# Designs tried in a protein design chat: VH-VL binders against a9kqm9. Part 7

Target 1, 255 residues: a9kqm9
Amino acid sequence: MRIIISPAKKMVENIEALPVCGEPSFIDQTNQLLTYLKSLSYEEAKEIWNCNDQLATMNFERIASMNLKTKLTPAILSYQGIQYQYMAPEVLEKDQLEYIQEHLYILSGFYGILKPLDGVTAYRLEMQAKVNLSDKKDLYEFWGSLLYNKLREETDFILNLASKEYSKCIERYVTEDVRLVTCVFGERKGEKVIEKGTYAKMARGEMVRYMAEHKISTMSEVKKFDRLDFSYDENLSNETKLVFLKGESNVRDRK

## First folded at step 25 (VH-VL)

Design c01
Fold by OpenDDE, fold request of step 26:
Structure c01 (fold): chain C 255 residues (1-255), chain A 120 residues (1-120), chain B 111 residues (1-111)
Amino acid sequence: as target 1 above (255 residues)
Amino acid sequence: EVQLLESGGGLVQPGGSLRLSCAASGFKFSSYSMSWVRQAPGKGLEWVSYISGSGSRTYYADSVKGRFTISRDNSKNTLYLQMNSLRAEDTAVYYCAKRGRSWYFYFDYWGQGTLVTVSS
Amino acid sequence: NFMLTQPHSVSESPGKTVTISCTRSSGSIARNYVQWYQQRPGSSPTTVIYEDNEKPSGVPDRFSGSIDSSSNSASLTISGLKTEDEADYYCQSYDSSRHYVFGGGTKLTVL
């Protein structure tokens, strides 16, 4: 199985962190994007980044001097956000790091897809960004089925812990021989499940950590996830969706 | 209706080779992982090998690792098991088994089996 | 890695209820799904229970599966025992190394 997660918007550079182990699989495409970004005016770049002036200026300077081969940080340690805080990769043990290195992929607008220990530089480029690169209208078109194919080469089962914005670049290309299962972390409100962004991010990070701690390899084991007051709901789940509800009892355990 | 039909079994000497086939029908073959499970005479079931829908992932029991090779031809809806360096303990009825709908760690359909006898 | 242990044989009269146990040697039985397969004499196995307690289409309601964490075992229960239930029954699970594990099988005799 392979696990996919979303990146974070904020990135840090720490060259003294864990050693980089590996190069992004699609570094050439990343270079193409970098070249494109370097060719943009400040105004154009700011539109792509869709951020305030302070961030735009920072990123503009970053892009201008960016070198994808130097001052690299392991991807899993570079991204900063709630998901990554709860994953807590910096305190993972060796065998847990090995687990995520084997099973976990980080989707990225800039790098496409990353292994946890791939060397990356800080960037800003969301998958939903509007780019005009070559004949492509956006990054979804730019990456096409490339990211999915990378996963497909390695597994017939993908556990999706990524947001819709990023999982979309995988979902649209899924073939019949590959099972994509999406984890949903939400709360019950009447007949609906509401996903709160903060809790979802927390849960996604915790799920990755849980899986690494227990070397999870089966769906049944994933269903046993019970952290952060989440529990699996069998009735709301199906072959392609695992629903975890906050504050609910585990349906499986009731049987 | 799902159908699995094994063939290729027979008598072989120790150290010999044999190739089993499993013809599948009644479902989208390429969409499902397949496994071989064997049963020695008068004994229980033993998982032998697994192959993903596309064939990109394969797994083997320790008892057959390095000697057996699982493969598939999705264009022919056929599963294969190449067995080399056969041993007496490999004597068994070999079943092909289809992965269930929900997960590939259980089987929902089994073939009739084909007997492999390894004897001098 | 773990093993699944089943009783070698069980017997019961028609109409009665019989339970076949499947005990996991290490790790929690509840960690991974357990399946049950029926093999009648001279026939290939058929799936009667999957994912602990789910029944495939065509399997009678008198078949049920359960998990008992206290004994670290799964159980197949057959109520209203019929002569056609006479068969070997195998439990099956899996470990994190993606190895399938079968129990040794239980021969059910209907008296």
Scores: ipSAE 0.000, ipTM 0.485, lowest interface PAE 12.1, mean pLDDT 92
Fold by ESMFold2, fold request of step 26:
Structure c01 (fold): chain C 255 residues (1-255), chain A 120 residues (1-120), chain B 111 residues (1-111)
Amino acid sequence: as target 1 above (255 residues)
Amino acid sequence: EVQLLESGGGLVQPGGSLRLSCAASGFKFSSYSMSWVRQAPGKGLEWVSYISGSGSRTYYADSVKGRFTISRDNSKNTLYLQMNSLRAEDTAVYYCAKRGRSWYFYFDYWGQGTLVTVSS
Amino acid sequence: NFMLTQPHSVSESPGKTVTISCTRSSGSIARNYVQWYQQRPGSSPTTVIYEDNEKPSGVPDRFSGSIDSSSNSASLTISGLKTEDEADYYCQSYDSSRHYVFGGGTKLTVL
């Protein structure tokens, strides 16, 4: 089994962070994207980043001086956000750390796919960015089947904990010999499941930690997830979608 | 060059409160998780509390949970331990300890300790 | 939950070799790395072994760490004992529920 998760927009560069253990698999493609980004005018780059002038100026300067081999931070510590807070990677036990290095992949518009301890530099490039490079109209076309083929070489079962924006780069290419199963975390409203973004991100991070703690490798084990007042709902689930519902009248208090 | 200096210990009655401080220097304080570890007179080492580099994650030993609060001020390079509802068994030297730069769990530097005595 | 059990005391003559054991009561000793700390009388602990068998800079080569899976234990070995090695020694491991777990400590006496 392999697990995919989304990156985060916010990143930190911390050279004294815990040690890097590895290099991104598609660093050559990342170099192509870097060269492309360095060729843009400020106005072109700002449009791709879809951000205010403060962020655009910071990222424009960052790209100009970027070196993909220096000032690296482990990917799982560089991405900042509530999903990563709930994973708490800096306190994983030895065998749990080994589990995520073997099973967990972080998707990235810039790096493609990352192991948790791969060394990264801070960047801004969302998967939906309208990058026009090498006759490709966007990053989904740029990456093509490359990311899926990497996963397919290693597994016939992909557990999707990524947002749709990112998982789309895998889902487009899934072949019949690989099972892709998406976890959904939400609340029941009548016949519908409503997914609240912050709770979903908390649950995705907690699911990774849960799986590492129990060395989970099967879908039946995933269905037993019951943290953060979520539980599996068989009636709302199917062969490609595992639905977890937050309990009735539950109130989130301080941990 | 790494230095950890604890302060704030002293004599306190049972049920009282104290706040310990640990002044840190010689490293990027915000990059490292920190712990308090205590040692009762003539006894062994007991881990007390943990705080992540950002301060967003904390853990406590069962013996102190609900009574002690760990915190940090990264702008002042200072670690704190707020100790409430003190008991005689909390009497110990309290050490500030720095996690080493490793994914695995060890302390690479320890402070000199500050003595807390809880006695009527 | 598990305990780390150390002998209460060990002694040996200068120049000889001593081994201090640290036995895990449940679950494999290899589940997490084992660390060793030295504490001289009246002083703070210092790290002498981390990650089973690694040494911080400044720790003499005569200190070594090892793991014995068959006895479910870690060992600290000090060769060529010196009187300055007289101290308390603590092993330590990690657990996701209790976090840092220390052994009870071993007093090493150099005769």
Scores: ipSAE 0.506, ipTM 0.791, lowest interface PAE 2.2, mean pLDDT 91
Fold by OpenDDE, fold request of step 26:
Structure c01 (fold): chain C 255 residues (1-255), chain A 120 residues (1-120), chain B 111 residues (1-111)
Amino acid sequence: as target 1 above (255 residues)
Amino acid sequence: EVQLLESGGGLVQPGGSLRLSCAASGFKFSSYSMSWVRQAPGKGLEWVSYISGSGSRTYYADSVKGRFTISRDNSKNTLYLQMNSLRAEDTAVYYCAKRGRSWYFYFDYWGQGTLVTVSS
Amino acid sequence: NFMLTQPHSVSESPGKTVTISCTRSSGSIARNYVQWYQQRPGSSPTTVIYEDNEKPSGVPDRFSGSIDSSSNSASLTISGLKTEDEADYYCQSYDSSRHYVFGGGTKLTVL
């Protein structure tokens, strides 16, 4: 089993953090993107980053001097956001850290795909960013099937905890011999499930933590996730989708 | 139309120096990394040096590191290769090559090359 | 580090199909994209394949590139061989430490 999650927009650099244990699998492609970004004007880069002037200026200066081999931070400790807060990687025990190192991948617009302890530098580049790489209109085309193939080499089962924005780069290439199962965290509204971004991010982070804490390896165990008032709904779920509903009991427990 | 025109090649003695130039046109020069690739007579292609679009990053093959210097003048759309301490094994046709439009690590256009002969 | 190995020469008759292999010595051939360059006698190299199987404008459809992970090789295939295809062909990939890496080249003779 491999688990995929989304990155966060905000990143911190902490060279005093845990040691970096690996190099991004597609560092060469990352170098290409870096080269591209370095070639851009401030205005062009700002447009790609889709951020305010303060962030744009900071990132512009960062890119100008960026070195992918120095001042590295473990990926899982670099990303900052709700998902990562609830994952709380900084307080994971050794065996839990080992679990995520083995099973967890972080999708990235800049790095493509990362293991938790891969060394990264702070960047701003979302997967949906509109980059102008001639024949490639976006990063989905840029990365192509590379990210999926990386996962496919390691597993025939992918648990998708990533947002649609990032999971697209995997989903479109899934082959028949691989089972991709997406977790949906939402609230029931009639026959529909409404995903609220904040709660979904919280749940995704908590799910990763839950899996690490219990060394989850089976789908049945994933279905037992019950944190943050979420519970598995069998009726809304299928072979490719696990639906967790907030504020409801498990379907089996419904009277 | 993209054009790359090398110049500056010639005969030089071992230990000598030579400066190659590559005049580029037909594309936004500063947006693309450039490389020098050489080919010894009757031999294959060998990458020599790389320079980023802005010129801020340079890389060299081990065989030329410390002896060659790649540079560019984006205001003149010109790529340079300063070759010092030349050796017989540096004898080759030197091509300037443009980074591909889509990917960092391939070439889409090559110059006609300029011959550098290092001989006593 | 890795090397790319090509056959020294290949030959085939006009109208036939020829395949030139490029084998990577270490690491997956699929990790980095492979390009192919054509160099006719007395001429500069030209790009015929990039990004494993993409063709620049002007390159005939009879040229194609492929990657085979099982053999850790890239291949250039030329169908409907023409006399004008007689040339040296070089595969190229990328190494993060050495940057551009070329194969030794293959001389294609059209019989």
Scores: ipSAE 0.000, ipTM 0.478, lowest interface PAE 13.5, mean pLDDT 92

Design c01
Fold by ESMFold2, fold request of step 26:
Structure c01 (fold): chain C 255 residues (1-255), chain A 120 residues (1-120), chain B 111 residues (1-111)
Amino acid sequence: as target 1 above (255 residues)
Amino acid sequence: EVQLLESGGGLVQPGGSLRLSCAASGFKFSSYSMSWVRQAPGKGLEWVSYISGSGSRTYYADSVKGRFTISRDNSKNTLYLQMNSLRAEDTAVYYCAKRGRSWYFYFDYWGQGTLVTVSS
Amino acid sequence: NFMLTQPHSVSESPGKTVTISCTRSSGSIARNYVQWYQQRPGSSPTTVIYEDNEKPSGVPDRFSGSIDSSSNSASLTISGLKTEDEADYYCQSYDSSRHYVFGGGTKLTVL
């Protein structure tokens, strides 16, 4: 089994953080993207980042001085946000850390796909960015099947904990020999079930911890997730989608 | 060179409060989780509390949970321990300890310690 | 949850070799790395072994750490024993529920 998660827009550079253990698999493609981004005018880059002038100026300066070999931070510590806070990678035990390094991948518009302890630099480039490089119209075309093929070489089962923006880069290329199963985390609001992005990110991070703590390798074990007041809902689920609802659980007569 | 210097220890009555400080230098303080470890007179080492580099994650030993609060000010390179509702069994030397630069759990540097005595 | 058990005291003559044991009560000793700390009277602890058998800079070569899976224990070995080695020694491991777990300590007496 392999698990995919989204990156975060907010990143820190921390060269004294816990140690880097590895290099991104597609660093050559990342260098092509970096060279392309460095060639852009400010206005062209701002359009790609789709952000205000304050953020565009910061990222323009960042790209101009970027070196992919220096000032590296482990990917899982560099990304900041609620998902990563709930994952809490800095307090995983030895076996749990080994589990994550073996099973977990972080998707990235800039790096493609990352192991948790790969060394990264801070960047801004969302998977939906309208990058025109090598006659590719966007990053989904730029990456093509490269990311899926790397996963396919290692597993026939992918657990999707990524947002749709990022999981599309895998979903578009999935073949019949690989199961891709998406976890959905929602809550009842009145009679409707809705997914709040904040709760979903918390649950995705906590699911990673849960799987690492229990060394999960089967779907039946994944379905037992009950942290943050979530529980599996069989009626809303199917063979490609596992739905977890907040604040509801089945009552059982026995343990 | 890494240095950790505790202060704020002293004599306090049961039920009282005390705040310990640990001044850190020689490393990027915000990059490392920190802990307080105590040692009662003639006794062994006991881990007390943990705080992550950002300060967002804290843990406490069961014996102090609800009474002690760990915090840090990364702009001042200082670690704190607020101790409330003190008991005689809290009497100990309190050490500030730095996590080693490793994914695994050990302390690479210890402070000199500050003595807290809880006595009526 | 587990305990780390050390002998209360050990003694040995200068020049000899001493071994201090640290036995884990439940679960494998190999689940997490074991550390060793030295504490002289009136002083703060210092790290002499981390990650089972690694030494910080400045720790003499005569200090070594090892793991014995069959007895579920870690050991600190000090060869060529010197009078300055007289101290308390603590082993330490980690548990996700109690975090840093220390052994009870061993007082090493050098004659």
Scores: ipSAE 0.459, ipTM 0.775, lowest interface PAE 2.6, mean pLDDT 91
Fold by ESMFold2, fold request of step 26:
Structure c01 (fold): chain C 255 residues (1-255), chain A 120 residues (1-120), chain B 111 residues (1-111)
Amino acid sequence: as target 1 above (255 residues)
Amino acid sequence: EVQLLESGGGLVQPGGSLRLSCAASGFKFSSYSMSWVRQAPGKGLEWVSYISGSGSRTYYADSVKGRFTISRDNSKNTLYLQMNSLRAEDTAVYYCAKRGRSWYFYFDYWGQGTLVTVSS
Amino acid sequence: NFMLTQPHSVSESPGKTVTISCTRSSGSIARNYVQWYQQRPGSSPTTVIYEDNEKPSGVPDRFSGSIDSSSNSASLTISGLKTEDEADYYCQSYDSSRHYVFGGGTKLTVL
């Protein structure tokens, strides 16, 4: 089994703390994207980043001085956000850390796919960014089947904990020999399941931690997830979708 | 060279409060997780509390949960332990300890310790 | 939850070799690395072994750490024993619920 998760927009560098253990698999493609980004005018880059001038100037300066070999931070520590807060990678036990190194991949518009301890530099490039490089019209086209093929070499079962923006780069290429199963974390509203983004991100991070703690490798084990007041609902689930519903609970009981 | 200098220990009555400080120098303080570890007189080492480099994640031993609060001020390179509702069993030398540069859990540097005595 | 059990005391003559054991009560010793700390009387602890068998800079080569999976234990070995090695020694591991877990300590006496 392999688990995919989204990155986060906010990244930090921590070059003196916990060490890097690896290099991104598609660093050559990352170099191509970096060269392309360096060729852009400020206005072109700002449009791609879809952000205000303060963020655009910061990222423009960042790209100009970026070196993919220096000032590296482990990917799983570099991304900041509630998903990563609930995963708490800096306090995983040795065997749990080994589990995520074997099973977990972080998707990235810039790096493609990352192992948790791969060394990264801070960047801004969302997967849905409309880059125009070598006749590729966007990053989905740029990455093509590369990311899926990497996963297919290692597993016939992919557990999807990523947002749709990122998981599309895998879903478009999935073949019949690989199961891709998406976890949905939501609340029942009539006959529908409504995802609230904050709770979904908490649950995705907690699911990774849960799986590492129990060294989960099967779908039946995944279905036993019951943290953050979520439980598996068989009736709303199917062959490609595992639905977890949050029970009625006091807001203060959520973390 | 790395230095960790604890202060703020002393004699306090049961139910009282005390705040310990640990002044850090010789390394980038904000990049390292820190812990408090205590040692009752004639006894072994007991981990008390942990705080991440950013201060966003904290953990406590069960024996101190709800009574002690770990914090840090990265602009002053200082680690704190606020101890409330003190009990006789909290009597110990309190050490400030720095996590080593590793994914695995060890301390690479320890302070000199500060004595806290809880007695009527 | 687990405990780390050390002998209360050991003694040995200068120049000889001593081994201090640290046995994990439940779950594999290999779940997390084991560290060793030395504490001389009246002093703060210092790290002599981390990650089972690594030494910080300045720790003499005569200190070594090892793991024995069959006895579910870690060991600190001090060869060429010197009077300055007289100290308390603590092993330490980690788990997610209690975090840093120390052994009870071993008093090493160098006769």
Scores: ipSAE 0.479, ipTM 0.784, lowest interface PAE 2.4, mean pLDDT 91
Fold by OpenDDE, fold request of step 26:
Structure c01 (fold): chain C 255 residues (1-255), chain A 120 residues (1-120), chain B 111 residues (1-111)
Amino acid sequence: as target 1 above (255 residues)
Amino acid sequence: EVQLLESGGGLVQPGGSLRLSCAASGFKFSSYSMSWVRQAPGKGLEWVSYISGSGSRTYYADSVKGRFTISRDNSKNTLYLQMNSLRAEDTAVYYCAKRGRSWYFYFDYWGQGTLVTVSS
Amino acid sequence: NFMLTQPHSVSESPGKTVTISCTRSSGSIARNYVQWYQQRPGSSPTTVIYEDNEKPSGVPDRFSGSIDSSSNSASLTISGLKTEDEADYYCQSYDSSRHYVFGGGTKLTVL
């Protein structure tokens, strides 16, 4: 089993944190992206980052001096956001860190795919960003099937806790020998399931933590997730989708 | 309760044909892929053929490819295996097997099997 | 392609613990989930372990599955061995080309 999650927009640098244990698998491609970003004007870069002037200026300066080999922070500790707050990687125990290091991957527009303890530097580049690299028009084209193939080499089962923006780079290439199962965290509204972004992010982070705490290795165990008032709904779920509903409990599904 | 009941086995001469059936009950038949698995006398288990829930995808072991055809009728909750050009080495108990609830790469229920004997 | 290799037979006394191994010849054993099937004499196979270590309803707790990447093998462990456990046991995994791949089976004799 491999778990995929989204990165966060905000990143911090902490070289005094947990040790970096690895290098991003596609560091060469990342270097290519960095070179490309360094070649851009301020206006071009700002357009790609799609942010305000303050952030654009900061990131422009960051890119200019960026070195992918120095001032590295473990990926799982670098990203800041609701998902990562609820994951709370900074308080994970050793065996839990080992679990996520083995099973968890973070998708990234800049790095492609990361292990939790891969060394990263702070950046701004979302997967949906429009780029002009050679004959590639966006990062989906740039990465192509590379990220999926990385996962495919390791597993026949991918648990998708990533947002659609990032999971697209995996979903497009899924082959018959690999099962991709997406977790949906929402609320029941009649016959529909409504996903609220904030709660979904919270749940995704909590799910990763839950899986690490219990060393979850099977889909059956994933279905037992019951944090943040979420509970598995078998009727709304299928072979490719696990639906968790907030505020509901089904005794039959929780046995 | 899940039940799988095979039928259609018997004695057949080499080169002959036979059609096996598996009647399924106790679950939503169309939602699960099904397989045939056979076991020669005194030998181990061998996967023979797979069919998806809708029937749109089928796969065969190399040993039976071109000779066997798997199919299903979801309206009758029945799985079939058409066996043509039978050989002595096809002699085996043939089991109908249901894909597990959580995965399509394992079986959670097996039928009692039906014996196919290919002999002159 | 890979094959799954099992010992031909194992034996143990009632009340003891027995382990049956299933070794994958190539590729990581951890890449694809491993299942275990029990076949008592004169009976059809039944599933005792799926997804490496999950048990179907009705399978006693004394049955357990595990994966060892270092030896590239899966193991079925039966504790508190009972006479009724005497059976053939088959491991199974998945191959994208051949689909369901079975081990050769292990005959467990309860002494």
Scores: ipSAE 0.018, ipTM 0.547, lowest interface PAE 6.0, mean pLDDT 92

